# VHH binders against q9xw16, part 48

Target 1, 132 residues: q9xw16
Amino acid sequence: MSGWNAYIDTMTAAAPSIKRCAIVGAADGSVWARTEADNVFKASEEELKTFVALFNDVTQVPAKGADIEGVHYVVPRTEESLIFGKKENTGFFAVKTKSAVLIAVYEGPNEVAAQVRKAVESMQTYLNNAGY
Short names: E, the ipSAE of ESMFold2; O, the ipSAE of OpenDDE; V2, 0.75 times the mean of E and O plus 0.25 times the DockQ between their complexes.

## First folded at step 3 (VHH)

Design d26 (framework vhh_6fv0_2; at its last look DockQ between E and O 0.74; V2 from the best seeds 0.00; counts 0 for: pae E 3.0 > 2, SAP .713 > .668)
Fold by ESMFold2-Fast, scan of step 3:
Structure d26 (fold): chain B 132 residues (1-132), chain A 119 residues (1-119)
Amino acid sequence: as target 1 above (132 residues)
Amino acid sequence: QVQLQESGGGLVQPGGSLRLSCAASGFTFSSYWMYWVRQAPEKGLEWVSTINTGGGSTYYKDSVKGRFTVSRDNAKNTLYLQMNSLKPEDAAQYYCAKGDLPPYGSDYRGQGTQVTVSS
């Protein structure tokens, strides 16, 4: 067991509509922890390296969208440390900390999306304060 | 040095209760989220519960919701897990852990306390 799996478990307990999630290195997209088994997060490290580089200039992302697990998401807007996307009834939230990027893929309506965002941002705040 | 010392385990009948304690030292306990994890024979480590710095936010593994309650006493540097309605599936070595675990392979938990549920 990686120690980082406890953060995955905490996020999924806080927002049960998260279908798949991961914690990856901000510098290189290397996977620190991810959901497994029936809900395995399937993004390649090549794709994740490309994805985390989006945080170098989030203002460019809405024009191009973002790819996660081979799925192209429309990104309606970004914030400095937040990228989120939608595709039909699915979506994701990704937030950057000092050393990591947290990615959560969910399914459901807008109320579910709000719960997922809150869970991911809460963990982002904690990890930043802990030096990660 | 970070030290975590669990206690309170034992043998209990199905439906019984136990209260686990974790005494923490070597770090500013009130500044960290804490959690409980467990390991049953022939299984990997499983996350059980998380509690934030002030104790106002708690999270639980689905199978223990409504039965387990995590709490903390920052003045005593102590973490607790109240376990009610224990099931055979809850039998495991229980560990407390500091919330800022480093990436892959690091383990900041104590020796653990054993919980056995006899039918």
Scores: ipSAE 0.044, ipTM 0.474, lowest interface PAE 6.8, mean pLDDT 84
Fold by OpenDDE, look of step 4:
Structure d26 (fold): chain B 132 residues (1-132), chain A 119 residues (1-119)
Amino acid sequence: as target 1 above (132 residues)
Amino acid sequence: QVQLQESGGGLVQPGGSLRLSCAASGFTFSSYWMYWVRQAPEKGLEWVSTINTGGGSTYYKDSVKGRFTVSRDNAKNTLYLQMNSLKPEDAAQYYCAKGDLPPYGSDYRGQGTQVTVSS
């Protein structure tokens, strides 16, 4: 087990509504860690490469939406280091650090979104402070 | 040099309690998230708990929620794990780990402390 795997588990524990999550390289979408077993994060590296590239110009993402694990999400808005999407009772939060993108896919009512965001942003802050 | 030393393990009966400690040195302890992991015989290493730098946020494996409590004393460079209501399935070698990440370093752990739960 690496630190990345431990942090995947940490994020999953932080918000029960998180079903799958991954930590990937910001430059190329390479998978550093992801949820496994019953909740495998299924995005391909090709898809992730495309996804992380969205952070190069987040202003265009709301008009296009975003795809994760073959699912198309509506993106209401973006921030410089934050992309989040919604689809029915599911959604995702993706945050960018200096060198990584953290992705959490969740299921539940809109009220759970705040906890999911907090989970990934807490990890984002820590990783940034640690130089990652 | 980063050093982690776990202690506090032992033999307890089901329902018993143990308190593990981890003495840290060789790095700025208060700057890192710390976590506990464990390895039972013939099983892989599994995550148990994480605590953030200030101790204000704690996270737990579902199977230990409500029974285990992680804490830290940054002034003493020490990490703790209070384990109550211990079960046989909690028996394992327990390790504390520094929040290092693969791209820039190894995941530092100590030599571990053995927890045995048996009637």
Scores: ipSAE 0.556, ipTM 0.800, lowest interface PAE 1.0, mean pLDDT 92
Fold by ESMFold2, look of step 4:
Structure d26 (fold): chain B 132 residues (1-132), chain A 119 residues (1-119)
Amino acid sequence: as target 1 above (132 residues)
Amino acid sequence: QVQLQESGGGLVQPGGSLRLSCAASGFTFSSYWMYWVRQAPEKGLEWVSTINTGGGSTYYKDSVKGRFTVSRDNAKNTLYLQMNSLKPEDAAQYYCAKGDLPPYGSDYRGQGTQVTVSS
């Protein structure tokens, strides 16, 4: 396995409500690592390119929402390097590092969202500090 | 030059314990999350455990939770894995690892240390 795959495993262990996640290139959405096998992260190249471009102006994202894995999410709010999407009993957190976007798709009530956010932000901080 | 050297493996009976060590050099050890992986014969590499830079957060594969404890001593540049209640399924070559270079590299690993569990 690549070292990026260990980061996928670490995030899912940190927040069990994460059902799928990926690390993708911030410039083009290319997949560096993703959840595989039994619960594959299935976003297309075209979708990921569009998705990472949302970080070019996060202030416009709440008006449009966001699409990932063919699912449209409402985006209640964003921060400079974070997009939170919600649909029914599912959601995502996406965070941007220097070179990458971390995407975690979870299921569960709103109370699990804080744990998911903490998991992705911990990895975001580490990758930024390591130069990624 | 990154160097990792694992030690502490051996032969143990089911239910026994071992403590693995990983001596690190050639990088700022305290700045990196470290992880343990293992490989049984004719199997792929399997993630076991991760520890953050300060040791305050640890993460485990489900099958080892409650039996294995990862720790680190940043003053000694050393990573540890305490393995208790060992099972035959834990038998493998164990490696400590540091993340790879973007986006094409493999992780850095040592040569590993063998854990054998038999009755």
Scores: ipSAE 0.375, ipTM 0.732, lowest interface PAE 3.0, mean pLDDT 87
ESMFold2 (binder alone), look of step 4: mean pLDDT 83; pTM 0.848

Design d27 (framework vhh_6fv0_2)
Fold by ESMFold2-Fast, scan of step 3:
Structure d27 (fold): chain B 132 residues (1-132), chain A 119 residues (1-119)
Amino acid sequence: as target 1 above (132 residues)
Amino acid sequence: QVQLQESGGGLVQPGGSLRLSCAASGFTFSSYWMYWVRQAPEKGLEWVSTINTGGGSTYYKDSVKGRFTVSRDNAKNTLYLQMNSLKPEDAAQYYCARDTPKYPWGDYRGQGTQVTVSS
């Protein structure tokens, strides 16, 4: 799983406010890479399967919210390939590529959210261009 | 340059109604999605509602569905939140926010408008 772990490292280096991060399969939520040890991304494969299915119709997500790591996040709006949520000082950005979904959970004030979004969207662009 | 001015808050009894307004200036209001967000003293910032550019798509926090209605008047550069059947848990400082890639809940700048619901 080392090859995909390099992309996790790239995102967390670009946005240090990312606390936990994963790259999962868009079809089934299978984990390709995740942060480990003190920063382990704790979502189950069952939760991730449910989460990636949200990208099948993102218009249904804003009022219902999304669950990541057993935490319910409010999702104020979505874009075709982007779901983001907030719960107090914690938030996430999730983006879909052709074959993957990238999920970054961050902590900190709203000022750090732009850096996290940029890191995740930059990786989304890279992976899409690479055919993933 | 960008300015958002909330008004319409006040003290109401449970079950009462208030209509909040947000007067926008300094940007092309009709080109932006808008949000209502709120913050109670012992709680963090909470998203309340979203409205798209044309007003045809609206979204709400589950606890306010059926009670709150967001709307906008692009000709007047004004955003509204009609709040019916108010509950004590709705008491908070309410802010309008302009959608921006910088912040998940948008860019909110004003003093907000205080909503108090006394039992």
Scores: ipSAE 0.006, ipTM 0.305, lowest interface PAE 10.9, mean pLDDT 85

Design d28 (framework vhh_6fv0_2)
Fold by ESMFold2-Fast, scan of step 3:
Structure d28 (fold): chain B 132 residues (1-132), chain A 119 residues (1-119)
Amino acid sequence: as target 1 above (132 residues)
Amino acid sequence: QVQLQESGGGLVQPGGSLRLSCAASGFTFSSYWMYWVRQAPEKGLEWVSTINTGGGSTYYKDSVKGRFTVSRDNAKNTLYLQMNSLKPEDAAQYYCARDMGPPYRSDYRGQGTQVTVSS
């Protein structure tokens, strides 16, 4: 198995409301690791390449929204290294590190969203400190 | 200043057990995921096991699952690999390594400890 799957497992253990997630390359959207089997992260390589390019200018994202796994999300605002969106009861958080983008898709209310954001940001901090 | 020192290898009969240790110094051990990797004669480096910072999440190469157990003692800055039911195929130089990301990349590993399995 890929060593990167260990980081996926750590995030899902910290926030069980994460339904699907992935770690992808920031430059090209290549998948380093993702949830599998019944929780497989389904985004295509073309969609992921488009998605990671959003981090080149996050200020434009709220006007357009973002697409993940063929679902269009409303993005209410962005931060320098964070894009998040909501579509009814489903949402996502995506954070950029030096060389990676972490994407977590969840279902649930705002309290659940806060836990997911914390898990993703904790992993972002770890990877940045490790040189990713 | 980063140092990793492996120990505990030796000669053992098939079916026997060994416990490897890795003493870490020169960095905040508790802040890093750690690996065990091995290299058999005339073969490339092979990943064996990974353990997260707190020791609660562990991962293993398929061929060692159920036989090997990785653990760590952050108070002692020490990583362990308990190896049970050893097979001739497990004979290799074993190294511990500090995780630096992409699969099995490390910025430092120790000199290793030799494990030999023979009758």
Scores: ipSAE 0.006, ipTM 0.192, lowest interface PAE 9.6, mean pLDDT 83

Design d29 (framework vhh_6fv0_2)
Fold by ESMFold2-Fast, scan of step 3:
Structure d29 (fold): chain B 132 residues (1-132), chain A 121 residues (1-121)
Amino acid sequence: as target 1 above (132 residues)
Amino acid sequence: QVQLQESGGGLVQPGGSLRLSCAASGFTFSSYWMYWVRQAPEKGLEWVSTINTGGGSTYYKDSVKGRFTVSRDNAKNTLYLQMNSLKPEDAAQYYCARDLAPWPYGSFDYRGQGTQVTVSS
């Protein structure tokens, strides 16, 4: 839809440590765009529906963690529109806009986490300003 | 120049209590979210607790909820973890950690030397 794959390309170019990412509908977790082929984002629609529902009350998430692509992540904290998780040197950032949730899975030491977060939050700001 | 120094660990019986402290220096403590993490022998690093910059928002690992309380004193640059009803499973080296940057960056970028907690009967 409307070249949503270009936004995936923009995020992965901005932060090379992003291994897989997706843009999904905030209401239902429907996939708008995701990385494909050797970097395919493998979350099912049912897993994504469960994941986006976490944004209904992010304060409950740190106690239980979050699952993405069948992998369980420790979520050390959340912010109003942000869930991030860690598992050793792997992690993710997920942000909610008005209509979408952006999810980026990365691999690398903690010093690259800030780059991934910045890329995801920049896209969040852009989409919110565009009415998404 | 960033320093985090933990203290307050020790040996307690099951059901006992300990209060851990983390003295921070070399950065603006009040600008950072802080964390407690632990590592048991032959185990990976585990997140235990999170506290926001002002101390008004806290989060806990499920297994420590109701038993542990994290708090901070920004005037003293000190982070605390009150541990009650300690269990053998809580035995670990405990570390305090900070975010990569002042809010909003997040993530563990620095960890202290740790303080040992042993629960034995």
Scores: ipSAE 0.006, ipTM 0.291, lowest interface PAE 11.4, mean pLDDT 83

Design d3 (framework vhh_6fv0_2)
Fold by ESMFold2-Fast, scan of step 3:
Structure d3 (fold): chain B 132 residues (1-132), chain A 119 residues (1-119)
Amino acid sequence: as target 1 above (132 residues)
Amino acid sequence: QVQLQESGGGLVQPGGSLRLSCAASGFTFSSYWMYWVRQAPEKGLEWVSTINTGGGSTYYKDSVKGRFTVSRDNAKNTLYLQMNSLKPEDAAQYYCARDRPYYPSGDYRGQGTQVTVSS
């Protein structure tokens, strides 16, 4: 078991509406940890490299949307270190830390989105304070 | 010189209770999230619980919710796991782990403490 896997477990326990989750390198999109087996986070290396590069200029993202696991999401707005989107019954929150990008894909209405966002932002704060 | 020393395991009957302790040294304990993980014979490591730096946020594996409580005493550099209503499936070697996220990832774990539950 890796340390990064414990963060995946913590986020999914904090927000049960998270269906799939990953922690990837901010520089290259390399997977450090992800949900496994029946809940495996399915994204190609090329897709993740493209996705983390969106954080280089988040202001361009709402015009183009974002792709995660082969699904194109509408991104209504972004913040300096936050990208989130919605596609039908699925949605995601992605936040950047110093060294990582946390991605959580959830299913359900926007009413559950607040819990997912809170879990991801809480982890972002902890990792930034830890120097990651 | 990171060190973690688990204690408090033992043999209990179903429905019994145990309190595990983990004494930490060699690092600033209050700056790290801590977790409990367990490993039953011939099975992989299984996450059990996480506690944040201040102890105000705790998270649990679904099968132990309502029965286990994790806590910490930052002044004593000690992590605890209170286990109530123990079941045979809880029998395992229990380890505390210091959060150490990096790529390639790795955890600092102690020697573990054995929990046995009579069927």
Scores: ipSAE 0.006, ipTM 0.305, lowest interface PAE 11.3, mean pLDDT 83

Design d30 (framework vhh_6fv0_2)
Fold by ESMFold2-Fast, scan of step 3:
Structure d30 (fold): chain B 132 residues (1-132), chain A 120 residues (1-120)
Amino acid sequence: as target 1 above (132 residues)
Amino acid sequence: QVQLQESGGGLVQPGGSLRLSCAASGFTFSSYWMYWVRQAPEKGLEWVSTINTGGGSTYYKDSVKGRFTVSRDNAKNTLYLQMNSLKPEDAAQYYCAKDLPKPYYGPDSRGQGTQVTVSS
């Protein structure tokens, strides 16, 4: 779905510190679009299916953590439609819309994390308003 | 100016208990989620527990679940961590941290921490 790559481009333009990202289906974790080539998002189909299911009850996530691209992240807290994780200087933000989950992996300090969060939440708002 | 002062650490034998306290000042304590994080020698920082603004929602690292209890007293601007059934792997410097202000989130900068040693 080449059309969805435009949204990946929009997120990475808003936050150049995003190392890898993807837009996946909320129901099944199917990839709609992802970063490719030198910054390919590497999560398997089974891992993504497991990951999007975490949004069915985000209150359970801090106890278990979350796995993205074979990396186990500590999830210190969640919000209703937001899961984020940290592992040393790496982290991710994932937000759920009506029909999609946006995942962005970053590396860097808190300033980088703040930029990535803003980009992901902005896209979440846009997609929700567009009916996704 | 945000200040967090941890206390209550010490030496305890395996199976023992300790209660950590964190005295907060310089911000509206009751408006922030709070965290306990720890760092063992030669290891990175590790999240331990989270508590919401009212104290009604708490979260724990799997390995401490059922043994540690986080609580808060908003009237006293104090955060607590009750640690029971302590194990050698719990030995670490323990820090409290407030939630980062938006657009950030997660554990913020910490104080000097309080040392927990578990030995037989």
Scores: ipSAE 0.006, ipTM 0.290, lowest interface PAE 11.7, mean pLDDT 84

Design d4 (framework vhh_6fv0_2; at its last look DockQ between E and O 0.21; V2 from the best seeds 0.00; counts 0 for: pae E 10.0 > 2, placed apart)
Fold by ESMFold2-Fast, scan of step 3:
Structure d4 (fold): chain B 132 residues (1-132), chain A 119 residues (1-119)
Amino acid sequence: as target 1 above (132 residues)
Amino acid sequence: QVQLQESGGGLVQPGGSLRLSCAASGFTFSSYWMYWVRQAPEKGLEWVSTINTGGGSTYYKDSVKGRFTVSRDNAKNTLYLQMNSLKPEDAAQYYCARDIPPYRGYDYRGQGTQVTVSS
């Protein structure tokens, strides 16, 4: 295989509770790869541009929350390169690398959230080590 | 610095089996996706198989599906390719390669290991 979609497949295999997932450019939110078919990631270009800009100052995100696919998530806290949010039984983890932002939307209890976080952080580490 | 050392090739009859090994050193093996690629005389380099960092996701060239199994042992920094039901068209020099993210090519550095399939 080739291309960024192989990394999407790896994350979803590692954490089956991921419902939708994307890899986008950190500078502009352009979609490099995303889940397809039943689990199409459907954020607009403008929404993703706004979302990736949140990584320019993550300390302000908990006060405002974050929007992904038209859904407003409460963001309880952030870390330097990690934004995560919750809305009822859904949530997301987004991590920034040097050149990309990985976004995984999941559904389920806190137990599955830990698996999703592990999957995206593992990929974040891999891509950062590769210079992305 | 970075080293990849293949072994396990040999001569087998059609239908036979071989297990190839790749000993990696000089980099954090567990942090890379790995590949098996091969090159037969007069042919270009062909991708054979991919394995992710943890070994839980594997991918294969269509013509080898069901016959070849890739695996890895991160504690031993070793990649394996179990080849069953070998066919004459599988004869080639086999190389292991590390990923160049995001799938920009195969970083293969070793001498490879030769697989010959004949009666």
Scores: ipSAE 0.000, ipTM 0.184, lowest interface PAE 12.2, mean pLDDT 84
Fold by ESMFold2, look of step 4:
Structure d4 (fold): chain B 132 residues (1-132), chain A 119 residues (1-119)
Amino acid sequence: as target 1 above (132 residues)
Amino acid sequence: QVQLQESGGGLVQPGGSLRLSCAASGFTFSSYWMYWVRQAPEKGLEWVSTINTGGGSTYYKDSVKGRFTVSRDNAKNTLYLQMNSLKPEDAAQYYCARDIPPYRGYDYRGQGTQVTVSS
């Protein structure tokens, strides 16, 4: 386990409904850390490059949705540094820091989404304050 | 300007204990996750332990879990590693480190401190 995997573990412990999670480079989608073992985060390089580019203009994302791990999500909500995607009983939150994008894919009703968002935004704040 | 200075290594018998210290300066120690890593001769650098900024979350390589305890004193800018039940495979040069994203590497700058297990 790398020290970057500790950030993954922190988020998944804070919100147990998170099933897969990754930290990727904001410029190119390169994987810095991800969930492994039985819950491997499986997005391709091409998909991640396209995904992180969504943060270049989040206002266009609700009209087209977002794809991650080969799954298409409706995006009902974006903010300047946040994209929320939903499909059936699953969803994702993605947030951008100075250098990275944090992606958390979760399962459960909307009642758990607030905990997932809080977990990801807390890590976003840490990484931004540390210069990332 | 960043400085990390390790101490507390030595020679112990199998089953013995050591407490390593890492004195930090030149950066805001309490704002960074900290790491212990180790290196045996002609081997690569191996991650040992991680601790978050406040010390509330700790992480360990499987082979040391239950035997090693990482801690920090943010008022003294010092990181610690309590090493119990030491085994011959724990013998190495130990370094403390600050993270180096995005390389998934470690920022270790001290000489390290040698842990030797006689058996």
Scores: ipSAE 0.006, ipTM 0.291, lowest interface PAE 10.0, mean pLDDT 84
Fold by OpenDDE, look of step 4:
Structure d4 (fold): chain B 132 residues (1-132), chain A 119 residues (1-119)
Amino acid sequence: as target 1 above (132 residues)
Amino acid sequence: QVQLQESGGGLVQPGGSLRLSCAASGFTFSSYWMYWVRQAPEKGLEWVSTINTGGGSTYYKDSVKGRFTVSRDNAKNTLYLQMNSLKPEDAAQYYCARDIPPYRGYDYRGQGTQVTVSS
């Protein structure tokens, strides 16, 4: 089992609303780990390459939105290391660490978003402190 | 030197309880996320639970939610797993593991402790 899979297991368990997760390289979007089995994270390498590049200039992302797993999300706002999107009763949170991007796709009412954000940011903080 | 030592395993009947312990040394315990993993016969390692030793946040595999409780005592550098309402499918060798450079997975673990569930 890949070490990064431990983080996938943990992040997926953080909230029932979290359905799929991925950890990818911040530089090139290469997949380090992802949810498997019934909830496979389906984004392609090419899509992820494009996605992680959004962090090079997050200020432009709200104007154009973001695509994950072939789904287009509206991005209300961004932060330096945070991109989140919404589509109906689904959304995603993506946070950037020193070397990785953590992505969590969730499903549920807007009220669950806070819990999802907390989950990915907790892991972001830990990984940053660990040098990753 | 990093050391992890599991204990507390044994034989119980279905519905019984066990409390596992993991004594850690050789590192700053409260700076690492700690894990419980298990390996049943002819199966691979599977994740059971995670605890953020610093903040206390806990995470569980769906099949053990409501039955297992992970905790820690930072002053004693000790990790715990309270296992209630044990089922036959919980039988496995249980390991505590420390997070290492992520690419190495659960390699930083002790010798494990055996849990057997049988009527």
Scores: ipSAE 0.552, ipTM 0.807, lowest interface PAE 1.0, mean pLDDT 92
ESMFold2 (binder alone), look of step 4: mean pLDDT 86; pTM 0.868

Design d5 (framework vhh_6fv0_2)
Fold by ESMFold2-Fast, scan of step 3:
Structure d5 (fold): chain B 132 residues (1-132), chain A 119 residues (1-119)
Amino acid sequence: as target 1 above (132 residues)
Amino acid sequence: QVQLQESGGGLVQPGGSLRLSCAASGFTFSSYWMYWVRQAPEKGLEWVSTINTGGGSTYYKDSVKGRFTVSRDNAKNTLYLQMNSLKPEDAAQYYCARELPPYGSRDYRGQGTQVTVSS
């Protein structure tokens, strides 16, 4: 277990509706930490490399959507450092920091989505302030 | 330089209580989130608790919720962990940390205080 897993644990504790999450390198999508065991975040190296590259131009993402763990999500809009998507009762929030991308996959209605977004954005702010 | 000094560990019977302290120096303590992490023999580093800068937001590992309480005194540059209803599974070296180091790094972590739980 790496030190970065403690950040995963902190986000999951803040938003229990997060089913799976990961912290990956912004440049290459390399996994720094992820949820394990029954909640393992399962994305290929190729998929993660493709996903983090979306942050090079987030304005094009709503037209094509995004794929995470082999699931295609509709992305209704993006912000400069935020991509989020929804597919039925599941969704994700992904935020970019200077060096990392945080990805959280959740299940539940819009109230749950708001809590997950808050947890992910709070961690984004913390890591940016810490120089990551 | 950043210095973190833990204290308050010891031997306690199951169901007992301990209060850990972490004295911080060399940085503006009130400007940082703080963490408690632990490591049992032959196990990896495990996150226990997080507290934000003002102390108003706290987060806990599921297995310690309701039993452990993290707090801080920014005027004294001190972080605390009140541990109640201790179980054998809680036995570990406990560390306070300013940062959660990646990949086994130990940056900005104290030397730790040992907690032993046995009858």
Scores: ipSAE 0.006, ipTM 0.237, lowest interface PAE 10.6, mean pLDDT 82

Design d6 (framework vhh_6fv0_2)
Fold by ESMFold2-Fast, scan of step 3:
Structure d6 (fold): chain B 132 residues (1-132), chain A 119 residues (1-119)
Amino acid sequence: as target 1 above (132 residues)
Amino acid sequence: QVQLQESGGGLVQPGGSLRLSCAASGFTFSSYWMYWVRQAPEKGLEWVSTINTGGGSTYYKDSVKGRFTVSRDNAKNTLYLQMNSLKPEDAAQYYCAREPPLPYSGDYRGQGTQVTVSS
């Protein structure tokens, strides 16, 4: 536990369809906290550095997609601080705060996606208000 | 009243070392996990390190692992951050903080101490 794992626990409790998630630095993709053990968030340091750089120009992301944990996701559209994608029954939501990026990978139909999005956006608001 | 007072910052060349201190008062220091966070100019807060109540468990942002060491002296109510092999990317205002554990009650941090890494 980094102290930031309590935030991981809060998100997974709010949206049990989240299978793996992480909180990483927006500047470099350096991990602050991630799920572990049977739910290990497996993204490499280089993959995370590439991923957080996508927030520098989210308008380019739908054309190329995004890679998380070695899986290439189709990104249908973006918002300025939100990237999301789908690959069959797996999806993700990633939101940027001033200093952090929250990434949540989930499994299930589109109906559970709304719960996952709400959980990560609530944490985004919380961290932004705290200055992160 | 909760008070946190950082010191030990300064100007160092790349590869240099600094030791930061945080003097705590107004609460039972030994009962709280403590954090080091930093903020580069015009940027948000970035987590650096965490230490548990007894000092036996420490956690670090990946980019500082092996270079930074957090420790605490509960008898002196003091938190430390030993920073070795400093890089330009480490330049920031450094704060010690009592948050963010759950439930989050607010951001209790000091005024900070400035670390500059350049020639």
Scores: ipSAE 0.012, ipTM 0.420, lowest interface PAE 7.7, mean pLDDT 84

